# Ledger of designs, part 317: VH-VL binders against q8ixk2r445to577

Target 1, 133 residues: q8ixk2r445to577
Amino acid sequence: FFGMLQNKGLTDYCFDYNPPDENQIVGHQVILYLCHGMGQNQFFEYTSQKEIRYNTHQPEGCIAVEAGMDTLIMHLCEETAPENQKFILQEDGSLFHEQSKKCVQAARKESSDSFVPLLRDCTNSDHQKWFFK
Key: E = the ipSAE of ESMFold2; O = the ipSAE of OpenDDE; V2 = 0.75 times the mean of E and O plus 0.25 times the DockQ between their complexes.

## First folded at step 15 (VH-VL)

Design u44 (framework fv_zigakibart; at its last fold request DockQ between E and O 0.92; V2 from the best seeds 0.88)
Fold by ESMFold2, fold request of step 16:
Structure u44 (fold): chain C 133 residues (1-133), chain A 119 residues (1-119), chain B 107 residues (1-107)
Amino acid sequence: as target 1 above (133 residues)
Amino acid sequence: QVQLVQSGAEVKKPGASVKVSCKASGYTFTGYAMHWVRQAPGQGLEWMGYINPYSGKTRYNEKFKGKATMTSDTSASTAYMELSSLRSDDTAVYYCAREKYTEYYFDYWGQGTTVTVSS
Amino acid sequence: DIVMTQSPSTLSASVGDRVTITCRASQDISNYLAWYQQKPGKAPKLLISAASTLQSGVPSRFSGSGSGTEFTLTISSLQPDDFATYFCQQYYSYPYTFGQGTKLEIK
């Protein structure tokens, strides 16, 4: 799958990666932002290794969750996907993080109307349902 | 380089409607939400809502639902805001403003369109 | 709706003065606060974002501070070009709201 990764419950929002320094893509948080067709910031690939790749930029980034954390952070991709970079996109649209046994949810940042993807206990909420377009 | 150029001043009678335009240049129009802000005499600035020109999706301040309709024409790089059933207290300057990508605050503003409603 | 209250409403000052304008939010808005300058007959111009981040092309005599519920805009040495109305604006939650404005006048 390749395209804009969108949320069923938080409509018109897409995964977005906008690091403050385009030459240092590692270590910044993935956000959710209004879907747009501009540039490379909202295009991701779901790979056979269960990675979510930011592969329109070199070096390629892979979304990871560090141990004990709930935020989705950009890491460098590796030849064999590390466990913290593996997500299962299920038939029902849920995005399951195997290592943590949690699901990706669209969540408010600081209770504001800014949004980020975070790991949460899995539910059937539409805010935990994702699809590529 | 980035410019937002709005349509000219309007004088209308109560009950009429008006459609204000905001033509964007110098950037990718569909990449940025466009907001509308009103400034009535003595009332300060009021946020009215936005349109995402990429999707056409809108969000309105509840105060202006049923009063304002926001649209865009991506082929013309132009946002529109229409006010219906005008009343004298709709007299104001109306601004379009561009949302800064991923940051939400407004980095560029149109010059404003004065709408005067008088009998 | 989050109410933004500015003080003072009008401020008279002389060229060279240090000027401070305050903005209070009715709830914690973290640092989701912008300051705009508006001259008569003109659109607002962005000065400060994120409570304290100076925008490109804005003179360094402008600075912002604060977080949570209380914020300040400071002009360290007032210049003739700075006589204008200043607005704070929260972008923490919809509807976005502005302070009522502070008109900075020549004494």
Scores: ipSAE 0.803, ipTM 0.924, lowest interface PAE 1.0, mean pLDDT 93
Fold by OpenDDE, fold request of step 16:
Structure u44 (fold): chain C 133 residues (1-133), chain A 119 residues (1-119), chain B 107 residues (1-107)
Amino acid sequence: as target 1 above (133 residues)
Amino acid sequence: QVQLVQSGAEVKKPGASVKVSCKASGYTFTGYAMHWVRQAPGQGLEWMGYINPYSGKTRYNEKFKGKATMTSDTSASTAYMELSSLRSDDTAVYYCAREKYTEYYFDYWGQGTTVTVSS
Amino acid sequence: DIVMTQSPSTLSASVGDRVTITCRASQDISNYLAWYQQKPGKAPKLLISAASTLQSGVPSRFSGSGSGTEFTLTISSLQPDDFATYFCQQYYSYPYTFGQGTKLEIK
């Protein structure tokens, strides 16, 4: 699966990564933003290693969850995907993080009208359902 | 370079409708939300809403629901704002403004379109 | 809706003066605050974003500060080109709202 990773509940919002320096792609938080279909900052791939890869020039970035955190942070992809970078995109659209045993949910950032994907206890909410487009 | 060019001034009677256009160039039109902002004579700025040209999805200020309709034509790289049931207090300069990517403020503006409603 | 209150509404100053304009938000908006400059018959021009980030091409005499509910725009030494109306805008939550504006006039 590849393309824009769009939320079902938060209509018209997609995974987005926009690092301040294109030559330093790791260490920043993945956000949600209006879907635009241009690829680039909204192009992701779900791999056979259960990674969510960010479409960039080499080296490639993979979404990771750091210890004790509920945010999604960009790390470098590795030859063998580390445990904190493994996700299961289930048939029902839920995106499950194996290590934390939590689901990725579209959430409001600090009570603003900006949004981010956060790890939360798994529910049947459409805000925890995602699809590639 | 990024440019937003709006249609010319309009003079309308009360009860009529008007459709203002905003043609974008210098960037990928579908990649950025287009906002509309109103400014009544001698007054401040008032946010009306935005459209995502990619999806066509809109978000309106509640104050302008039923008054303003935002659309876009991707083939023409043009955003449109239609105002219906015009009243004298709809007299204003209307601006289109591009949202800074992922930042939510406005980095480029059209030159504005004056809409005058008078009997 | 979040109300943005600017002060003063009108300000008279001379070239070379240090000028400060204040914007107060009715609730905490973190640093989701932008400043615009508008001249008669022209569209607003973005000066500062994120409360304190100076935009490219904007003279360094402009600066922004503040967070939460209190924000300031400062012009360290006024130039003739700076006489205009200035607006603050919150983009913390919808609907986005602007201050009523501060008209900076020549004394």
Scores: ipSAE 0.923, ipTM 0.960, lowest interface PAE 0.5, mean pLDDT 96
ESMFold2, look of step 15: ipSAE 0.799; ipTM 0.922
ESMFold2 (binder alone), look of step 15: mean pLDDT 94; pTM 0.950
OpenDDE, look of step 15: ipSAE 0.876; ipTM 0.948
OpenDDE, second read of step 15: ipSAE 0.855; ipTM 0.942
ESMFold2, fold request of step 16: ipSAE 0.792, 0.798; ipTM 0.922, 0.923
ESMFold2 (binder alone), fold request of step 16: mean pLDDT 94, 94, 94; pTM 0.951, 0.950, 0.951
OpenDDE, fold request of step 16: ipSAE 0.920, 0.920; ipTM 0.960, 0.960

Design u45 (framework fv_zigakibart; at its last look DockQ between E and O 0.91; V2 from the best seeds 0.85)
Fold by OpenDDE, look of step 15:
Structure u45 (fold): chain C 133 residues (1-133), chain A 119 residues (1-119), chain B 107 residues (1-107)
Amino acid sequence: as target 1 above (133 residues)
Amino acid sequence: QVQLVQSGAEVKKPGASVKVSCKASGYTFTGYAMHWVRQAPGQGLEWMGYINPYSGKTKYNEKFKGKATMTSDTSASTAYMELSSLRSDDTAVYYCAREKYTEYYFDYWGQGTTVTVSS
Amino acid sequence: DIVMTQSPSTLSASVGDRVTITCRASQRISNYLAWYQQKPGKAPKLLISAASTLQSGVPSRFSGSGSGTEFTLTISSLQPDDFATYFCQQYYSYPYTFGQGTKLEIK
């Protein structure tokens, strides 16, 4: 699967990664933003290694969850995907992080109308359902 | 290089409709939300709503629901805002404004379109 | 809706003066605050975003500070080109709202 990763509950919002420096793409937080279809910052790939890969830039980045955190941070992809980079995109659209045993949920940042994907206890909420477009 | 060029001034009678255009250039039109802001004579700025040109999805200020209709034509890189059932208090300068990517404030503005409603 | 209260409404100052404009939000908006400059017959121009981030091309005499509910725009040494109307805007939540504006005029 590849393309824009769009949230079902939060209509018209997609995974978005816009690092300040295109030559240094790791260490920043993945956010949600209006889907725009331009690719690049909203183009992701779900791989056979269960990675969510940001492969429009070199070196390629993979979404990771750091210890004790609930945010999605871009790390470098590795030959063998580390445990903190493994996600299961379920058939029902839920995005499950294996290591934390939590689901990725579209959430408000600081109770604002800006949004980020956060790890939360798994529910049947549409805000925890995602699809590639 | 980014430019937003709006249509010319309009003079309308009460009850009429008017459609203001905002032509974008210098960037990928579908990549940025386009907002509309009005300013009554001698008054402050008032946010009306936005359109996502990629999806056509809109969000309106409740105050302007039923008054303003926002559309876009991707082939023309142009955003439109139609005002219906015009009243004298709709007299204002209307601006289109581009939302800064992922940051929500407005980095580029059209030059404004004056809409005058008078009997 | 979040109400942005801007003060003062009018400010008279001289070239070289230090000028401060205040904007108060009716609720906490973190740093989701922008400042715009508007001259007669022109569209607003973005000066500062995120409460304190000076935009490219904006003179360094402009600065912004604050977080939560109180924000300030400061011009350290007023220049002739700075006489205009200034607006704050919150983009914390919809609907976005602006302050009433501060008209900075020459004394």
Scores: ipSAE 0.896, ipTM 0.954, lowest interface PAE 0.5, mean pLDDT 96
Fold by ESMFold2, look of step 15:
Structure u45 (fold): chain C 133 residues (1-133), chain A 119 residues (1-119), chain B 107 residues (1-107)
Amino acid sequence: as target 1 above (133 residues)
Amino acid sequence: QVQLVQSGAEVKKPGASVKVSCKASGYTFTGYAMHWVRQAPGQGLEWMGYINPYSGKTKYNEKFKGKATMTSDTSASTAYMELSSLRSDDTAVYYCAREKYTEYYFDYWGQGTTVTVSS
Amino acid sequence: DIVMTQSPSTLSASVGDRVTITCRASQRISNYLAWYQQKPGKAPKLLISAASTLQSGVPSRFSGSGSGTEFTLTISSLQPDDFATYFCQQYYSYPYTFGQGTKLEIK
């Protein structure tokens, strides 16, 4: 799959990656922002290795979750996908993180009206359902 | 550089409608939400809502639902706000304002459009 | 809705003075606060975001501080161009709301 990764429950919002320095793409948090299709910040690829790649830049970035954390951050992709970079996009739309056994959920940042994807216990919530366009 | 140019002043009778335009230049129009803010004479600023020009989706301050309608024309890089069933209380300066990408505050504003509603 | 209360409503000062304008939110808003300057007949201009981040091209005599519910805008040495009305705005949750303004006038 390739395109804008959208949330079913939080409509009109997409995965977005906007690092402060476009030449240093590692270590910043993935957010959710209004879908806009502008530039390269909302285009991701879901690969056969179960990666979510930000591959519109060099070097390519892959979404990861560090041990004990719930935030999605950008790491460099590796030739063989590390376990913390593997996500299963299931037929029901859930996005399961294998290593942590948790699902990606659209969540409010600090209870505000800004949003981020976070790992949470898996549920049937539409806020845990994702699709590419 | 980035510029938001609004349509000219309007004088209307009660019960009429008015459509204010906001022409954007110097940036990718569909990449940024466009907000509308009003300022009644001698009063502060009041947020009215936004449109996402990419999707056409809107969000309104509840106070203005049914009064304001926000649209956009991506081929013209122009946002519009229409006010219906005008009353004298709708007399104000109306601003468009661009949302800073991923940061939500307003980094550029149009020059404002004065709408006067009088008998 | 989050109510933003500015004080004072009007502030008289002379060139060279240090001035402080305060803004209080009716609930905690973290640092999701902006300050705008507005001159008569003109649109607002963004000065500060995130309570304390000075915008590019804004003179360093402007500074902001605060978090949670109480915020201040400070002008360390007032210049002639600084006489204007100042607004705070929260962007923590919809509807976004503004303070009612502080008019900074020549004493």
Scores: ipSAE 0.759, ipTM 0.911, lowest interface PAE 1.2, mean pLDDT 93
ESMFold2 (binder alone), look of step 15: mean pLDDT 93; pTM 0.947
OpenDDE, second read of step 15: ipSAE 0.780; ipTM 0.923

Design u46 (framework fv_zigakibart; at its last look DockQ between E and O 0.88; V2 from the best seeds 0.82)
Fold by ESMFold2, look of step 15:
Structure u46 (fold): chain C 133 residues (1-133), chain A 119 residues (1-119), chain B 107 residues (1-107)
Amino acid sequence: as target 1 above (133 residues)
Amino acid sequence: QVQLVQSGAEVKKPGASVKVSCKASGYTFTGYAMHWVRQAPGQGLEWMGYINPYSGGTKYNEKFKGKATMTSDTSASTAYMELSSLRSDDTAVYYCAREKYTEYYFDYWGQGTTVTVSS
Amino acid sequence: DIVMTQSPSTLSASVGDRVTITCRASQDISNYLAWYQQKPGKAPKLLISAASTLQSGVPSRFSGSGSGTEFTLTISSLQPDDFATYFCQQYYRYPYTFGQGTKLEIK
């Protein structure tokens, strides 16, 4: 799949990656922002290796979760996807992080109306359901 | 240069409607939410809501649901806000304001449109 | 709704004075606080975002501080161009809300 990765419950919001320096894409957090299609910040590819790639820029980034963390951070893609970069987009729309056994959820940042994707215990909440558009 | 240019002042009678326009230039119109803020005479600022011009999605301050309707025309890079069933207490200056990408605060404002409702 | 309360409502000062305006939020808003300047008959102009981040082109005599519920805008040496009304705004949760304003009158 390739396109804007949208949340079912938090309507009109997409994965968004906007690193402060366009030439340094590693190490920053993925956010959720209003879907806009501007530039390349909301376009991701879901690969056969179960990666979520930010590959509309060079070098290619892959979404990862670092050990003990719940935030989605950009890493460089590797030839063989490491376990912390593997996400299963399930038939019910849940986005399962294989290594942690948790699901990606649209969450409020600091209880604000600013949103981020975070790992949480899997539920049937629409805030844990995702689709490409 | 980012610019937001609003339509001219309006004088209306109670019960009428008014549609204020906000023409954007100098940036990618669909990449930024457009907000509307009102300022009644001698009063502070009140947030009314926004439109996402990419999707057409809107969010309204509950106070203005049923009063205000926000739309946009992406081919004209123009946002609109229509007020219905005007009353004298709808007299105010109405501003459009652009949301800073990913940051949520307002970095550019239109010059304002004065709407006067009088018998 | 998050209520934003500014003080003072009116402030009279001379050129060269140090001026401080306070904004209080009815609940913790972290640093999701902006300051705007508004001249008569004009739209607001953004001065400060994230409580303390000075916007490009804004004179360095302006500064902001605070987090949580208490915030200040400081003008270190007042200039004639600083005559205006100042508003704080929270963008922590919808509906976004503004302080009622502080009118700065220069003697």
Scores: ipSAE 0.695, ipTM 0.904, lowest interface PAE 1.6, mean pLDDT 93
Fold by OpenDDE, second read of step 15:
Structure u46 (fold): chain C 133 residues (1-133), chain A 119 residues (1-119), chain B 107 residues (1-107)
Amino acid sequence: as target 1 above (133 residues)
Amino acid sequence: QVQLVQSGAEVKKPGASVKVSCKASGYTFTGYAMHWVRQAPGQGLEWMGYINPYSGGTKYNEKFKGKATMTSDTSASTAYMELSSLRSDDTAVYYCAREKYTEYYFDYWGQGTTVTVSS
Amino acid sequence: DIVMTQSPSTLSASVGDRVTITCRASQDISNYLAWYQQKPGKAPKLLISAASTLQSGVPSRFSGSGSGTEFTLTISSLQPDDFATYFCQQYYRYPYTFGQGTKLEIK
């Protein structure tokens, strides 16, 4: 699966990664933003290694969850996907992080109208449902 | 360079409708939300809503629901805002403004369109 | 809705003066605050975003500070080109709201 990763509950919002330096793509947080279909910042790929890849530039980035955090941070992809980069996109649309045993949820950032994907306890909320478009 | 060019001034009677256009250039039109902001004579700025030109999705200020309708034409790189059932207090300068990608403030503005409603 | 209150509404100053405009939010908006400059018959121009980030091309005499509920725009040494109306805007929550404006006029 590849393309825009869009949230079901938070309509018209997609995974978005916009690092300050396009030549240094790691270390920043993945956010949610209005879907725009331009690719690049909103183009992701779910791989057979259970990675969510951001691959507009080389080296390729993979979404990871750092220890003690509930945010999604871009790391470099590795030949063998590390445990903190493994996600399961389930048939029902839930995005499950294997290591933390939590689901990715569209959430408000600081109670604002900015949004980010965060790890939360798995529910049947549409805000935890995702699909590629 | 980014430019937003709006349609010319309008003079309307009460009860009429007006459609203001905002033609974008210098960037990918569908890639940025377009907002509308009005300014009544001698007053401050008031946010009306936005449209996502890619999806057509809109968000309105509750105050302007039923009053303003935002649309877009991707082939023309143009955003439109229609005001219906015009009243005298709809008299204002209306601006289109591009949202800074992922940052939500307005980095580019149209020159504004004056809409005058008078009997 | 979040109410943005600017002070003063009108400010008379002379070239070379240091001027400060304040903006208060009715609730905590973190640093989701922008400042715009508007001249008569013209559209607003973005000066500062994220409360303190000076935009490209804006003179360094402009600066912004603050977070939470209290914000300030400062012009260190007023120039003739700076006489205009200034607006703050919160983009923390919808609906986005603006201050009522501060008209900076020549004394």
Scores: ipSAE 0.892, ipTM 0.952, lowest interface PAE 0.5, mean pLDDT 96
ESMFold2 (binder alone), look of step 15: mean pLDDT 94; pTM 0.948
OpenDDE, look of step 15: ipSAE 0.890; ipTM 0.953

Design u47 (framework fv_zigakibart; at its last fold request DockQ between E and O 0.91; V2 from the best seeds 0.88)
Fold by ESMFold2, fold request of step 16:
Structure u47 (fold): chain C 133 residues (1-133), chain A 119 residues (1-119), chain B 107 residues (1-107)
Amino acid sequence: as target 1 above (133 residues)
Amino acid sequence: QVQLVQSGAEVKKPGASVKVSCKASGYTFTGYAMHWVRQAPGQGLEWMGYINPYSGKTKYNEKFKGKATMTSDTSASTAYMELSSLRSDDTAVYYCAREKYTEYYFDYWGQGTTVTVSS
Amino acid sequence: DIVMTQSPSTLSASVGDRVTITCRASQDISNYLAWYQQKPGKAPKLLISAASTLQSGVPSRFSGSGSGTEFTLTISSLQPDDFATYFCQQYHSYPYTFGQGTKLEIK
């Protein structure tokens, strides 16, 4: 799959990666932002290794969650996907993080009306349902 | 250079409608939400809502739901805000403002369009 | 709605003075606060974002501070071009709201 990764419950929002320095891709948080359809920071690839790749230029970034954390951050992709970079996009739209056994949810940042994807206990909430378009 | 150029001043009678335009240049129009802000004579600023020019989706301040309609024309890089059923208290300067990508504050503003509703 | 209250409403000062304008939010808005300058008949101009981040091209005599519910805009040495109305604005939650403004006048 390629394209914009959108949320069913938080409509019009896409995964977005906007690092402060485009030459330092690693270590910044993935956010949710209004979909804009321009590729760039909102274009992701879901691979056969269950990675979510940010690969619009080199080096390629892969979304990861570090042990004990709930935030999605950018790491460099590896030849074999590490466990913390594996996400199962299930048929019901849930995005399951294998290592933590949690689901990705659209969540408010600091109780605001800005949003980020975070790991949460899996539920049937539409805020935990994702699709590529 | 980013520019937002709004349509000229309007004088309307109560009950009429007005459509204000905001033409954008110097950036990718569909990449940025466009907001509308009003300022009644001698008063402060009031947020009205935004449009995502990519999707056409809007969010309105509840105060203006049913009064304001925000649209855009991507091929013309132009946002529009229409006010219906005008009343004298709709007299104000109306601004378009661009949302800074991923940051939400307004980094560029149009020059403003004065709408006067004569009773 | 988050209410933004500025003080003072009007401030008289002389060129060279240090002035401070305060903005209070009715609830915690973290650092999601912007300051704008507006001159008569003109659109607002962004000065500061994220409570304290000075925008490119804005003179360094402007500074912002605060977090949570209390915020301050400071002009360290007033210049003639600084006489204007200043607004704070929260962008934490919809609807976005502005303070009522502080008019900075020549004393």
Scores: ipSAE 0.803, ipTM 0.923, lowest interface PAE 0.9, mean pLDDT 93
Fold by OpenDDE, fold request of step 18:
Parts: structure tokens; C-alpha cells; sequence
Structure u47 (fold): chain C 133 residues (1-133), chain A 119 residues (1-119), chain B 107 residues (1-107)
């Protein structure tokens, strides 16, 4: 699967990664933003190693969850995907992080009308449902 | 360079409709939300809403629901704002403004379109 | 809706003066605050974003500060080109709202 990773509940919002420096793409938080279909910052790939890969840039980045955190941070991809970079995109659309045993949910940032994907206890909420488009 | 060029001034009678255009250039039109802001004579600024040119989805200020309709034509890189059932208090300068990508404030503005409603 | 209260509405000053404009939000908007400059017959121009981030090409005499509910725009030494109307804007929550504006006039 590849393309825009769009939220079902939060209409018209997609995974977005816009690092401040194009030459240093790791270490920043993945956010949600209006889907634009241009690829680039909103183009992701779900791989056979269960990675969410940001591959429009070199070197390629992979979404990771750091210890004790509930945010999604961009790391470099590795030949063998580390445990903190493994996600299961389930049949029902939920995006499950194996290591934390939590699901990725579209959530408000600082009570604003800006949004980010956060790890939360798994529910049947559409805000935890994702699909590639 | 980024440019937003709006259509010319309009003079309308009460009850009429008007459609203002905003032609974008210098960037990928579908990649940025386009907002509309109005300013009555000698008054402040009011946010009206935005359109996502990619999806066509819109978000309106409740104050302008039923008054304003936002559309876009990706082939023309142009955003449109239609105002219906015009009243005298709709007299204002209307601006299109581009949203800074992922940051939500407005980095580029059209030059504005004056809409005058009078009997 | 979040109400942005801007003060003063009008300010008379001289070239070289230090000028401060205040904007108060009716609720906590973190740093989701922008400042614009508008001259007669022209569109607003972005000066500052995120409460304190000076935009490229904007003179360093402009600065912004504050967070939460209280914000200020400061011009350290007023220049002739600075006489205009200034607006604050919150982009924390929809609908986005602006302050009433501050008209900066020459004394």
C-alpha cells in the first residue's frame, strides 16, 4: 500500500511530514494536514516489514515511536525494521503499533484545530481508522 | 513568485449575486488551502472560510453559511467566492489568502475585490 | 468564538518612537497568533507568525511576544514606512478571528 494515508473520522486529513530541513529529515513529528494529493510530504508506503515508510526523500525515513512517547517521530529506515517502527494496518482500518500495543488516533494538538496522530488505547473510533488513497 | 490575482470591482443591486475569482500562480494550486477574508469599509477583517482545492472540501464561518459559496477550478488554478442575496452590509473588500503549508496563518494575499451593494 | 481585543484603536507617534500594540485573546490560544500590517488600499501583509517569528524581509525593528492570552507587537524605533494599520489574528480555532486593528498615525 502507498499514497496518502488518510483518516476516516477526521475528514480530509492525511499523514504529513514536513521537516524544516530537507537535508535532515529525521527527528521531527509526523502531523496531520489537509490532503493535497501531490505526494511529497504526504506520500507514504506500508511495507512488507510493517513499516510506514517516507520514501520520497533520500535517505528514506520510517515512522517510529520512541520509548515513553505517544507521538510519531521520523527515524531512518533500517535494513531490518526495528520493533518501534512496526505497525499493523489491520483489515478494519486500524493502525496498530506492535511494541506499544496501541493504535494510532487522529487527535487535536493543544486543544487547537490542528491535528496530529497519537498513540491511544485501541477503540472502534473512526478517528483510529486509516486508509491509503 | 507566488501571486494571487483577484477579479475586478463589482457593483450590484440588493438581492443579486456576485462571484469573485482568485487566480493563483507561482505554486501548486491544489497543495494549499485558500481562505477568504472580508473587510467592510473602515472596519476590521473577518474570516469567511476556506477551500481545499484538492478535495473541494470547504469549511465556512457559521456567519457566512448560506451567504458565501467557495469553489475552485484546478485546471485554471482559480478559487471562487460567490455571494448570494446581496445586502448593503455585504459591501466590503474581499480577499483571498493562501494558508502557509501546515502552519495555518496567511502568507500571501490577493489584492482584494471591492463589492459594492447599493440600490 | 475567540474574541481578539486589540489596543489601542488609534495610536499617534513620532518617527523614532518605541511603539507597542497589545492583543488579548478571550481564551488560551498558545502561540497561534499572527500580526499583519495594512496600508490604505492594500492587502494585509504578514509580519509575524507564531506570536514571535519575524517573517523574511520584515525589518528587525518589529518584534512580537506573548503566549496564551496576552500578546504584543513592538516597533523599537518607528520609521516613516511604519505608519499603517496593524491587526492581530488567532489561528488556534475556527472561526479564525482578528483584532479590531490599531491605526498608527504620525503625531
Amino acid sequence: as target 1 above (133 residues)
Amino acid sequence: QVQLVQSGAEVKKPGASVKVSCKASGYTFTGYAMHWVRQAPGQGLEWMGYINPYSGKTKYNEKFKGKATMTSDTSASTAYMELSSLRSDDTAVYYCAREKYTEYYFDYWGQGTTVTVSS
Amino acid sequence: DIVMTQSPSTLSASVGDRVTITCRASQDISNYLAWYQQKPGKAPKLLISAASTLQSGVPSRFSGSGSGTEFTLTISSLQPDDFATYFCQQYHSYPYTFGQGTKLEIK
Scores: ipSAE 0.931, ipTM 0.963, lowest interface PAE 0.5, mean pLDDT 97
ESMFold2, look of step 15: ipSAE 0.766; ipTM 0.912
ESMFold2 (binder alone), look of step 15: mean pLDDT 94; pTM 0.947
OpenDDE, look of step 15: ipSAE 0.884; ipTM 0.951
OpenDDE, second read of step 15: ipSAE 0.882; ipTM 0.949
ESMFold2, fold request of step 16: ipSAE 0.790, 0.792; ipTM 0.921, 0.920
ESMFold2 (binder alone), fold request of step 16: mean pLDDT 94, 94, 94; pTM 0.948, 0.948, 0.949
OpenDDE, fold request of step 16: ipSAE 0.926, 0.929, 0.928; ipTM 0.961, 0.963, 0.962
ESMFold2, fold request of step 18: ipSAE 0.792, 0.787, 0.801; ipTM 0.920, 0.918, 0.921
ESMFold2 (binder alone), fold request of step 18: mean pLDDT 94, 94, 94; pTM 0.947, 0.948, 0.950
OpenDDE, fold request of step 18: ipSAE 0.929, 0.929; ipTM 0.963, 0.962

